# Ledger of designs, part 18: VH-VL binders against Photosynthetic apparatus regulatory protein RegA (regA)

Target 1, 184 residues: Photosynthetic apparatus regulatory protein RegA (regA), of Cereibacter sphaeroides (q53228)
Amino acid sequence: MAEDLVFELGADRSLLLVDDDEPFLKRLAKAMEKRGFVLETAQSVAEGKAIAQARPPAYAVVDLRLEDGNGLDVVEVLRERRPDCRIVVLTGYGAIATAVAAVKIGATDYLSKPADANEVTHALLAKGESLPPPPENPMSADRVRWEHIQRIYEMCDRNVSETARRLNMHRRTLQRILAKRSPR
Key: E = the ipSAE of ESMFold2; O = the ipSAE of OpenDDE; V2 = 0.75 times the mean of E and O plus 0.25 times the DockQ between their complexes.

## First folded at step 19 (VH-VL; framework fv_teclistamab)

Design bb2 (from v1 with heavy chain E56F; at its last look DockQ between E and O 0.35; V2 from the best seeds 0.70)
Fold by ESMFold2, look of step 19:
Structure bb2 (fold): chain C 184 residues (1-184), chain A 121 residues (1-121), chain B 108 residues (1-108)
Amino acid sequence: as target 1 above (184 residues)
Amino acid sequence: QLQLQESGPGLVKPSETLSLTCTVSGGSISSSNYYWGWIRQPPGKGLEWIGSIYYFGDTYYNPSLKSRVTISVDTSKNQFSLKLSSVTAADTAVYYCARELWLGDYYMDVWGQGTLVTVSS
Amino acid sequence: SYVLTQPPSVSVAPGQTARITCGGNNIGSKSVHWYQQPPGQAPVVVVYDDSDRPSGIPERFSGSNSGNTATLTISRVEAGDEAVYYCQVWDSSSDHVVFGGGTKLTVL
């Protein structure tokens, strides 16, 4: 891919993907295999928990809204069975409270859909310690940046191309930011 | 299983607005993993992408058509729509709607059957 | 804008291998998707992300992408493979979907 970032994997390359959207899951799994991960996939909370219990992975990507329940149950098992697991939660529209709960339980990061494989890989491999719980009613650094972008967008009469030029960023990057809910 | 069906008038007069609706069945239009697109094919010619929409309203349009195109979504009816204004004979084509699976780019993983729209007086 | 070039036609005998090319400047840096359009029908995706198959597409459909050329390969060609084949990319510099002009596969 022309837009791929350079990533350095650790010795354990195991990755569990949990998502009940089979076409998306298959596309993401193939993309992550090409990036050097060794995949296991699950299409349900029950299947995800079973894999996490039997073969706890080094990395996980978990969708929170699943047909048979909440992906937080998988995050909890992953953290219990493998404390150093790097867990990225995918969140859809309207799930910010659930994303905050995921961080409090020990998810490493969360991303808003739509996301691409480079974003997922970057989030899995980003250096740092586990995120602390967000404080009550604080404005995080991500929230400040998001607010700035929203302000420029409105100043440009919601013109994505003009906003991207003014912010010196790629149009697709801006669209991704504008599609996400405000971080907290 | 998810299916797409185009509907709308098969004949449109020059200078008027072409208006089509795509009905999604067997699945929800409200999905974070997909865009919803319109593609057209003039008789005997190749495929031309018109534009795409995300279910809460973000759009991409083909620049050659952008000044005349509006794509919209109605999640309560599980539908999305195309309006192409100021049509001419050059807009005669089979019009397809499609589901577009996104992962940094998209491909059309489900297509409607297509509907021929003829622009003629 | 970004251009994809396909040969207008390819002819193969049944049981042979068909190769359909899609040319583009530095296309190897893009993800290439391939569609089959049988006569009078809507297109159907047969290969995505250069080399991956959707569920239900036979293993004899495969793809590759390197340098300035992407290739759809159809092994053990059958009469039912006769169709027009389109390649497609997303051009991130302009946020466009780009299709190739199509290649008509004739099975002799």
Scores: ipSAE 0.755, ipTM 0.900, lowest interface PAE 0.8, mean pLDDT 85
Fold by OpenDDE, look of step 19:
Structure bb2 (fold): chain C 184 residues (1-184), chain A 121 residues (1-121), chain B 108 residues (1-108)
Amino acid sequence: as target 1 above (184 residues)
Amino acid sequence: QLQLQESGPGLVKPSETLSLTCTVSGGSISSSNYYWGWIRQPPGKGLEWIGSIYYFGDTYYNPSLKSRVTISVDTSKNQFSLKLSSVTAADTAVYYCARELWLGDYYMDVWGQGTLVTVSS
Amino acid sequence: SYVLTQPPSVSVAPGQTARITCGGNNIGSKSVHWYQQPPGQAPVVVVYDDSDRPSGIPERFSGSNSGNTATLTISRVEAGDEAVYYCQVWDSSSDHVVFGGGTKLTVL
């Protein structure tokens, strides 16, 4: 939904978007421009890294799965060149574990696809324990649960026993869940 | 370049189930950036959205058709399908499959050429 | 259910500007998308997200959306612009993709 939300951007409004899908990238770029960001786009890890090195932005949205490699490499360069860069990882459910890893190395947050431009903006600008607005099209309860389990699993350094303990579930049950694809 | 192609019988009898398949080429149906939708157009009339599916099987349907519609996806074949049960003459239309972009809102950026399905005894 | 209202037809002379309206309750709070459908062909998106254009669509095509009306504007109309144009929104309350009734643009 195209809502005119007022966001408080910093003095530096530069935003780097990295995604190898051109139609998606273009749409997201336009949406973020309407929200006050100054956009640069990259369609590969190589291009993303080059931009990050030459002109480190204040904000970045990075897809983890790119044709030429892993978006984590872009995240690493951003963190090195500009430690205060606010980085949001935007990715499909198959890369949730990697997204959590990105947060551990310095990403501000991650969002699973599909998401909207408001969610992306909120994630970029969020300070402290501010809760994002509820999504207009929420995921199924099963998917939310699955993603939660994946997040906890990564937070436990992929220790099944520790994860099971924190989630108050049987180790075997967790192993079955971790072996399956994301539910609807 | 991404291309969508509808396939299925052009004639269906009343009360039977209409079945169509959309074959996607030049791109993967498993992309997380798109939904995959069905739209129909009765002869000389406007467009009507039927429903859409995400690559892992998440579906949403037109409420007016929900009880009769099933959309499925086969990632191994790079296809998604439409089933419409208990058809009547009112279901005669050109049926289009399309790729849908999401960003809190949905629109169709790539369409198939459409296939005419006639419901007749 | 959410309803989009379009005039059934609009006529314009070559070189002039055509305006096609799409009415809906508080449509200005939604994103409006426009499709062009030439006779016997599949629809093609010409404007998305109220005012953005896909690659390959001429700058002659523009969109606006405010209040209860969205408008597709086609400047310097050409004979090739003759088609039926549809507006479309997604209604979050009903989880509906909704099309307008379509407007036939005739180039005189």
Scores: ipSAE 0.868, ipTM 0.948, lowest interface PAE 0.5, mean pLDDT 91
ESMFold2 (binder alone), look of step 19: mean pLDDT 93; pTM 0.952

Design bb3 (from v1 with heavy chain E56Q; at its last look DockQ between E and O 0.44; V2 from the best seeds 0.73)
Fold by ESMFold2, look of step 19:
Structure bb3 (fold): chain C 184 residues (1-184), chain A 121 residues (1-121), chain B 108 residues (1-108)
Amino acid sequence: as target 1 above (184 residues)
Amino acid sequence: QLQLQESGPGLVKPSETLSLTCTVSGGSISSSNYYWGWIRQPPGKGLEWIGSIYYQGDTYYNPSLKSRVTISVDTSKNQFSLKLSSVTAADTAVYYCARELWLGDYYMDVWGQGTLVTVSS
Amino acid sequence: SYVLTQPPSVSVAPGQTARITCGGNNIGSKSVHWYQQPPGQAPVVVVYDDSDRPSGIPERFSGSNSGNTATLTISRVEAGDEAVYYCQVWDSSSDHVVFGGGTKLTVL
């Protein structure tokens, strides 16, 4: 079977892209249009929030580091205005704090740059993957990190080398983490 | 807007190492969306890609040059550099640096003005 | 190693359409980028991803890519379009950049 056979674009094809790098934003927007999405773009937190409030999309890709603030503010508006929005956080900032913040406010998935348009599409449309419901008691930072690692590991079909590459960590570090039980 | 400028000696003796620096201004070299590349053009000839570097240090090199090429980055100076060892007259060319916009492949969206390097005794 | 083939020259009258080809085995499965190099200047990208234009490139520059041929099309050619044009791909099987040999566009 080909991986493309499981990626079906729904009836609502609206996609909001938020990134302050205009050449990258334009290139990604055109690539996603070719894949069947109907694009709106924003180059700031303020612009992204305005679009999310006025025309909440079915899909969003949001960069967290923007010149006028943190893209998490856009993620929060998207989740409030459209609870079923599929939100991918796309950023070059790979710290654990970024992953924890994204999960706490309901991002669907997280990708680190550099990424290609197929990886972005896969993350937006993936079936059989879901983040757990928000807990009544928030998870510890160590637990959130461990859960994220396990999620990427399963996405890579338990391929340690591919998982380490996607997590931007050394293979032996990942192997050590995978050999341990989950933190509390 | 973002600009690239090559610098380094214009004359290099055979068997020595060619060393060039590209200075990035009007933007940051520490950009997740870009690679940084070196391309050369011998007089009257076409373009030849030498190699590319990501700001975190990952490199790609032209297989025909790989044994002689090192590309490095210094993010604190907003610069990346080329070293080409054991040069001959065949390495005489205009050398360009370029920003390479990545989305699964890249194209060179910003180029330096180029600098001629002549290999001669 | 992947090879791109371009005609060495193309001549067109002002106001007409120039078509510059870039041949490669199965090039239609790759993203093709096009650069303009005026005499004595650095190249500048005029088309990327087969058919898309960077900001500031006029609409009369366009591109297509299918089968074994990519084509850069320049409509309503002007004297200022005289330059050498290069096609470029990324060859993912060998992880390197490939340029075509260049095509000199002459406006008669």
Scores: ipSAE 0.805, ipTM 0.921, lowest interface PAE 0.6, mean pLDDT 86
Fold by OpenDDE, look of step 19:
Structure bb3 (fold): chain C 184 residues (1-184), chain A 121 residues (1-121), chain B 108 residues (1-108)
Amino acid sequence: as target 1 above (184 residues)
Amino acid sequence: QLQLQESGPGLVKPSETLSLTCTVSGGSISSSNYYWGWIRQPPGKGLEWIGSIYYQGDTYYNPSLKSRVTISVDTSKNQFSLKLSSVTAADTAVYYCARELWLGDYYMDVWGQGTLVTVSS
Amino acid sequence: SYVLTQPPSVSVAPGQTARITCGGNNIGSKSVHWYQQPPGQAPVVVVYDDSDRPSGIPERFSGSNSGNTATLTISRVEAGDEAVYYCQVWDSSSDHVVFGGGTKLTVL
């Protein structure tokens, strides 16, 4: 993967990264610096909120599942302090619903882990309906389908009947899918 | 602090299956930021990647070993395992398990101490 | 398959600078990682993503990557730096991790 891709950043290049995994946070921070962002990092909800309140950034990447709480709290502070902040939330399995909720309250987009720095950058800078670059390690078709179903389900405010209608599937089939874990 | 420890028999007969387990302590194997890999090193030789697994079960294998290798994960035990079938003397090596940090690309940031497996009749 | 080429050995006097090369076709477009392996020990990453250092690794260790060659540079070499060094990449076209053959650094 080439890390020297050039992206068009705004005049304010400030980026806040919030993740409680230090090695990951450090690696992502360096990757984003190489892409032209000016980085601040936080390893907790408390720290993320403090930074967001004191120095609201132009961009933010927030993990939703943190040791001391929910990354949504950081998203809320960012939206309050700087409504034009472009926020991407990162999430692992089991937090897709929360990710969709984050988007509803003002996050720009969400990415499921694992995600690379290019995907993150693209999500931060995307305007309109621009398509993201193809992933280097694509998910299985089943995983993609499952995540899509979850996204639609949340967009329908967890209305199974409406979700089933939009997905053109039987309600019982959808219920079975929603009750299962993420496929490989 | 995260620690990895290899365990299994140090001696395997030709044509049998080599089986090793890596126990992870000081952290969860169910992390979305990491893969878990096996690397081996024959005596006096270089490093060879065997394969890697994600906590959800996705696997990647070295093409040269793919037909003989199976890697699995047990999240309840915080372990992942290696099986290498139809072993020969060429499979004699120190076997390492490692945590692989992924960000579109892999590197191994934490290693086990390694365990010697000898293939001999 | 993608191949990484390293010199078998490099020798330097204490206090001097050691340079270990890793050759690969268009390796400059990949991320290169470097490992130090002391005798009888497991490898330890000393440089990742071409030029970044893990916590605890001294600034004497640096990396660069361009064209067809990546280089690990060890300045002010110490006796404790004597080890075998491996470069490593992820080959996305074949979905596997590739190691170089390793370079033995001898401190004279």
Scores: ipSAE 0.842, ipTM 0.940, lowest interface PAE 0.6, mean pLDDT 92
ESMFold2 (binder alone), look of step 19: mean pLDDT 94; pTM 0.954

Design bb4 (from u1 with heavy chain E56Y; at its last read DockQ between E and O 0.30; V2 from the best seeds 0.70)
Fold by ESMFold2, last read:
Structure bb4 (fold): chain C 184 residues (1-184), chain A 121 residues (1-121), chain B 108 residues (1-108)
Amino acid sequence: as target 1 above (184 residues)
Amino acid sequence: QLQLQESGPGLVKPSETLSLTCTVSGGSISSSNYYWGWIRQPPGKGLEWIGSIYYYGDTYYNPSLKSRVTISVDTSKNQFSLKLSSVTAADTAVYYCARELWLGDYYMDVWGQGTLVTVSS
Amino acid sequence: SYVLTQPPSVSVAPGQTARITCGGNNIGSKSVHWYQQPPGQAPVVVVYDDSDRPSGIPERFSGSNSGNTATLTISRVEAGDEAVYYCQVWDRSSDHVVFGGGTKLTVL
């Protein structure tokens, strides 16, 4: 029977948010407090790791790119210090390619930015095989094309020739696309 | 601190195209948590949202203006722009650009100072 | 199209409390944001997500939202609070921004 996901907070409501975008971090923290979480915030990899070591939370939301490094380093500490921590990674453009790295490090799920507080809550509390709702604002056609290519590239273990075959394009064309920055 | 500044001609003739640029300083337009918007205010009247753009090009437009409006972004210049075609005196307004912080909806957390555009002969 | 309704004006004596309303069908299910626009100036956000304040906005600015009415409350009103106040939502059904018509706060 296909049923809507329900939100179930555990007895431990602690939530660590790690993101160096202070206005976003503050807005998300307040939104999650209203949903029953007890918040702690960090604006750096170093601060996030220190909190994860000293006070490992039940839940975490971790941005992947921070000024002082890669947020996956926080995910590693969280998983080591608290194996049952529910960890959601937030990432910008290229999110699908980064999802494989997040899963390998032990993240529970990932979301691409821009995301909303309901999507974050759903991802933190989702059970079993359920998936979060789609983003409310679709990416541009150029960005959708870029994300698709990045997804196939990661699925092929970054093998250019195999990726080109699966995308039905010439290898040289794919190399030019992969060498360019994200589309406008 | 992030700042927004509108620029462009203050006088536009009827039937022509109004064109404005917003320059972002003290921060990057290529920020994943934000949309970038245009809002206008006719003299003595209320605020009217024109549209918003994500830095990769995704847009939302006010349906009443959609046929005449184009919003674009140039990340290499840290700028976004408004074009409004076929203007009339009704398009005379102060035009604001704004940063819009998203979390399932957005609010304008930073505003430009505004620029008056007058449509007249 | 979703409509937000504000009274055109509210007058209050200095030191008293001003309450500015924003009416909308089931507005309590939406996040409401409030902007202050002093004369001749750009708007500035004073409350977001119904009740939260950005840094630098004094605690005497507060907000609530339930049912069909959101309210901006300004306690201990000062002459410097004289401005037009706008409420704003995102209308999910149409994917567009809606502003209220504005309320001019006059400090007597």
Scores: ipSAE 0.801, ipTM 0.921, lowest interface PAE 0.7, mean pLDDT 85
Fold by OpenDDE, fold request of step 24:
Structure bb4 (fold): chain C 184 residues (1-184), chain A 121 residues (1-121), chain B 108 residues (1-108)
Amino acid sequence: as target 1 above (184 residues)
Amino acid sequence: QLQLQESGPGLVKPSETLSLTCTVSGGSISSSNYYWGWIRQPPGKGLEWIGSIYYYGDTYYNPSLKSRVTISVDTSKNQFSLKLSSVTAADTAVYYCARELWLGDYYMDVWGQGTLVTVSS
Amino acid sequence: SYVLTQPPSVSVAPGQTARITCGGNNIGSKSVHWYQQPPGQAPVVVVYDDSDRPSGIPERFSGSNSGNTATLTISRVEAGDEAVYYCQVWDRSSDHVVFGGGTKLTVL
């Protein structure tokens, strides 16, 4: 059974989900419906933009990597049509830069995949702007830390969750670190 | 349409390593919404999860098999593989690869047809 | 380890309703998924997330989950529904995918 979330939805409960993965989209849509959102789904950038233009929602979840283009284009339309829209972007591994860009242009937050419906809901309804941490400027100490993290990562058989647990780090933080090139 | 196909030897000797490959077609293994899993079924018995892998290499194993199991992924070939070491007759089973849809929890939404692996001298 | 318990077999007449149970400690707090496995075939998901159906699965298949029991309900059972059905959960505590023992549905 879906966990009851404590977060309150606004008067406008409209949520646009944009993802070109139909099974995932359907599953997420149902999960969000159970949480009280009124769902509209799009399976492409083109469709997402069209919906955003015609019926700007109060909330949006946008995958940045879509078959027909970049989800950022949907984010831009949403920001233009409804500046108060709460937008969460979903990103896969290696697309952190794009996620940061999305936040810079007005996305509320970003989540790295894999994410769950609770995380998505939390991100949508969270109070305040959570800016992604700025990229770390590698210092010599940072290089050591990076190497240490990489070492632990390998020792954990490249399991991000286990590595994060052992390092007492948030999974997202670890993923960001692992996505970076070796510091000089 | 996404399809999975298991391949590998159908016969393995005791104490050797069982090696199987799952080839994904009609879609990319690099999808960020899915894990890729191995499940086995001894003849006339139920299903047993072996382990799963994410496209960038995160692995999760059945604790009972963890010491003997290695799952790997090759995104360039759109494949993921299973190695099970030190096999015995108890490892005789139909082995399935599956796509696992993740949303805080996952289920297997696409299965291979399965391949029988017999452990025998 | 988390354990799922299913009856080994259920029998129903054509047109009747079959109910297959899956017992687990506080299973109602988990998401339960159900698979159909016809003889000699690979499993196919018929219900996921307790009560949701994949595309292509008939409405005759439904699921519920509460307390310590999840139930797969198959209404208007057909001969083609004869199969072994498995429930499945993911146990977060152990990070373990757990299957039930399977229930053989016989259509009389």
Scores: ipSAE 0.875, ipTM 0.951, lowest interface PAE 0.5, mean pLDDT 92
ESMFold2, look of step 19: ipSAE 0.793; ipTM 0.920
ESMFold2 (binder alone), look of step 19: mean pLDDT 93; pTM 0.951
OpenDDE, look of step 19: ipSAE 0.859; ipTM 0.942
ESMFold2, look of step 20: ipSAE 0.773; ipTM 0.909
ESMFold2 (binder alone), look of step 20: mean pLDDT 93; pTM 0.951
OpenDDE, look of step 20: ipSAE 0.853; ipTM 0.940
ESMFold2, fold request of step 24: ipSAE 0.777, 0.799, 0.734; ipTM 0.915, 0.922, 0.897
ESMFold2 (binder alone), fold request of step 24: mean pLDDT 93, 93, 93; pTM 0.951, 0.951, 0.948
OpenDDE, fold request of step 24: ipSAE 0.861, 0.871; ipTM 0.951, 0.949
ESMFold2, last read: ipSAE 0.772, 0.762; ipTM 0.913, 0.911
ESMFold2 (binder alone), last read: mean pLDDT 93, 93, 93; pTM 0.947, 0.948, 0.949
OpenDDE, last read: ipSAE 0.868, 0.873, 0.875; ipTM 0.951, 0.952, 0.951

Design bb5 (from v1 with heavy chain E56W; at its last look DockQ between E and O 0.35; V2 from the best seeds 0.69)
Fold by OpenDDE, look of step 19:
Formats: C-alpha cells, sequence, structure tokens
Structure bb5 (fold): chain C 184 residues (1-184), chain A 121 residues (1-121), chain B 108 residues (1-108)
C-alpha cells in the first residue's frame, strides 16, 4: 500500500467492490480511490447485483463468500450487463475451486487472500498474458504448489485421473493432497 | 461486535514458559481478512510487536523473539495462543492480543484489554 | 532493523493544534498508522494508511506522510486527547511490525 504505482486506467474508472466485511471493504476502497478508481461498494450479493444491474462498472472486485450467498451471482450479472467489465475475484484458500469457476464464466482473474492493492490493480488492468510483478512477500513453496494443484484440478473438471496425469503424480497422492487444507 | 480477551497466568517463574490465550467473540477467527497478533508493553514503556498468525497457520514473529515465541490458532475454539519460553524479568509486561488488517501491510483495529504477566521467582 | 523516532512529549493548550512527528528512513514510501493510548487503556487506531480515519474517530485527527517524516495532527485539542500516541509501520524487508517509542501529549 505504501507504493504508489502509476496505472493507466480507461476513460471509465468506475469500480465496484463487493465484500461483507466493512472494515476491510473500507480500507480497500480507499486504497483503490488513491489509485484513481471511482468507487462504489456493496456488502452483500443482493446489493452487488442491484448495483451491477443499475450501473454496470468498468471494473469489479468481488469476494466469493458472502453472508447472503455466492459472489459468483454478482459475476454473472456483471458479465450479462457489461461483457467488457474487468472482474477480479478475491478468495480465501478454501474457495479456490469456486474462483476458477468464476474465471470460466468470465472473470478476468482471481487473487487469493491476503493480497495488496497493487496486486488487485494489476489484475484488473492486466492485458493478455502479462505476468504480475513478483509479490513482496511470496507464499511458501508448499502453498504455491497446493494452489497450483487446485487450479489444475478445476481446469480438469475435477477429474482426479486427468489431473494426476497432467501433474505427473500418482492418483493416490493427489487424492491425499486434495483432501487436506492449504499448507502454510 | 468483535471482542478479544486475553487469559492466562499473571505470574510466571524465570526460565519457564509464558502461555496466554486470546478468545475471540462476536466474529470468526477463520476470517480471511485478518491476521491475529500479540503485542506487549513493559510497565512504563512502549509497544512491542511479538508476532501474528493467519487462520490457516501462517506466522510472522519479531526477529528478536523468534527463537522463543510460538503462536498457534485453534479455529474450533475461536482462539489463538502465545507461548514464550525461557522468560526473564525483561518479559514482564502487559500482553495484548489484537486483530490485524492486511492489505500489503498491517495495522491493528481491535485490541483486547490486555493482561499483566509478571516474571518473578 | 527499521526504527521509528518520536519525540517523547508534546504539550498544547486546549483549542490549539498538536503535531506529533514520526521519523523513519524513507518513511514516506511506507504506510504509517497511528494509535492513541489513554492511561491504563489499550491502544486505539486513530489514523491508518497515512491519512485515512476509522469510523468514530473525529475529523480533528488527520495524518500526513512524506520524505522521512510522518505527522499526526490533532486540531482543536481537547482534554480527552491527552494520551500516548504511537506510530507504526510494516517493514516488508524483515516482515516486522515496528512501533515508534510513543509521544505523550499533555493538554495544558
Amino acid sequence: as target 1 above (184 residues)
Amino acid sequence: QLQLQESGPGLVKPSETLSLTCTVSGGSISSSNYYWGWIRQPPGKGLEWIGSIYYWGDTYYNPSLKSRVTISVDTSKNQFSLKLSSVTAADTAVYYCARELWLGDYYMDVWGQGTLVTVSS
Amino acid sequence: SYVLTQPPSVSVAPGQTARITCGGNNIGSKSVHWYQQPPGQAPVVVVYDDSDRPSGIPERFSGSNSGNTATLTISRVEAGDEAVYYCQVWDSSSDHVVFGGGTKLTVL
């Protein structure tokens, strides 16, 4: 948050943030405002959908796990109302599968929590296969590996055998990994 | 409303291990939006960060205390704990637990009331 | 290790403006957070991310950060503002939460 990176925003700088955690939402909103976005916030799926329908934004950051439902519903409305909307989903490690599903239905990208505002901004503005800058505090190798496995698993439509083949690992090993929580 | 409460012995002997628990109420420790930290304050002195933990077990420790500190989390009890080994009189302090917001860096938005731990023979 | 430097004390008359500084090497490139600690109480955040204010904190509290100095400004100081104030940063190079030494604000 300390670094003010210059990003090139489009003519429409509207950004919708959807998260049911008020302190977090407020902090993220302020950070994104400082980066040039024009913010609108929602604290529920219902509110997010209403805003998306009435005033579809150019950008959106959506938490997938909300008290009143799944953030995917907001993603669907955004894609319907404004197909060119740049959507980034934020997720805890327990919802990586859902995050991958969001990308399949039209989200631009997903980020695992915790993330910083620069990472969020980069994900929103990334074109093509542009690689994000290296994180200042990288995840452990084990966590990175675990997340990678989860991503591949979802890309294979949760086919364990196909996933194991692509990852060049034994099927039983993969099953054990998929049954465990995210490592440190 | 989220509340944090420290609990543990107020007196510890030198060379023993200080153990404290922070109980979180009015919210879940399993939230992905927060770290959970320990901060201490010797009598009449300033604040010193001890360490922090994420709900899935990621930890950061003060380098000066790292060799003696262990922080753990119990999501089933909605608690996280501090262990400080080989204590001396210098470890006498009010110990606070706190909720930490992340977004590239950390600050503490909710604090416990603090508990005094005295190291004495 | 990264170090934050605060004056040990600042005195101000009621209704006047108090300024508490926090010095650090290139602190302007970091996010600075400020805490108020009344006597015998736990700290409370009054400014975060250099200049943002939590809900419930009066507009009299403001923050700035540039170069090697961050500043907490308290306008129209009241007796209830008497406390010790701490600045805090995250040092990403060492993954360390760093506090300043604290400044005691006395309302005359």
Scores: ipSAE 0.859, ipTM 0.942, lowest interface PAE 0.6, mean pLDDT 91
Fold by ESMFold2, look of step 20:
Structure bb5 (fold): chain C 184 residues (1-184), chain A 121 residues (1-121), chain B 108 residues (1-108)
Amino acid sequence: as target 1 above (184 residues)
Amino acid sequence: QLQLQESGPGLVKPSETLSLTCTVSGGSISSSNYYWGWIRQPPGKGLEWIGSIYYWGDTYYNPSLKSRVTISVDTSKNQFSLKLSSVTAADTAVYYCARELWLGDYYMDVWGQGTLVTVSS
Amino acid sequence: SYVLTQPPSVSVAPGQTARITCGGNNIGSKSVHWYQQPPGQAPVVVVYDDSDRPSGIPERFSGSNSGNTATLTISRVEAGDEAVYYCQVWDSSSDHVVFGGGTKLTVL
């Protein structure tokens, strides 16, 4: 895996990873270190913000859901402290709307879990995918999100409350998504 | 600390369905970083992967068992389950559930203690 | 149908180094994980991603992977290391988990 791709990282190879799942964070950190990044890790919003303030990295991967809050707060500090930081939000599909919001606030891109280290590296280094803005209708489900939501909905025998619970989503939000046509 | 515990009948008659449940405690089954798997070990033999499930329902199955295996998840109970139909004596084994940490592939970072299931009349 | 091959047994004196091999076609292109199973107990992972250790696994457990062979190395072997050791990969071409047949480590 890590040895399948070789990327030119430039002079500054610093990478901050923010995720409160310690086994995953350790595994990802080791995989990215093998790819030439110089790692710092944080398991909370508070830790992530502190590192971003003190030692703003060239690259960051930030999970949206953290025990002490929302990873968007780390994204904001990163963008303020280092405008050229390449920031990827790493998130589960149930949080796609907030991941698109993160891109609007300053994240370079988002990547859905489950993912691998090659995908994370590609997202951090990709140039062409970051130039066009996301589609103007991010509040509706994108095609992948909409298809996943529909699959879970059918698995729950079209029970909105159970579907919302499985997606970690408010019932009202799910009802609005289910009422719309397939996204483009 | 996350723990896994297998439960279900220890004795199953031939041609019936083996049914086991794994209860996850000390953590959530609804995590994007993990698959949840079943592995078995016939007495005195090696480990055999049965299959894995992601919390929203995506599954992978061992091809040698696929026609007889169903793995399911119930996130409201923090549990996942195994059904193996049409069992024979060859299905006698210790059955383990495991958490599988994913990053392009997975390894089993937490195992249940295992439960022996004997298939006999 | 990807196959991992392990020797059925390895014997080593206490304090010495045990090396347990896992053979597979082009296994060096895969991530190899290793499990220790003491008698009558569930397996526990001791090495993942070829050479990394989970928290709580002592540094005397190490691993390498290149070409067609991955190796688990246990230095300063203790009586408590006596167990069966399994290697494991994910075969991405078939989306399957594959285990080796297991190696019984005996500590004389």
Scores: ipSAE 0.783, ipTM 0.915, lowest interface PAE 0.8, mean pLDDT 85
ESMFold2, look of step 19: ipSAE 0.766; ipTM 0.910
ESMFold2 (binder alone), look of step 19: mean pLDDT 93; pTM 0.950
ESMFold2 (binder alone), look of step 20: mean pLDDT 93; pTM 0.951
OpenDDE, look of step 20: ipSAE 0.836; ipTM 0.932

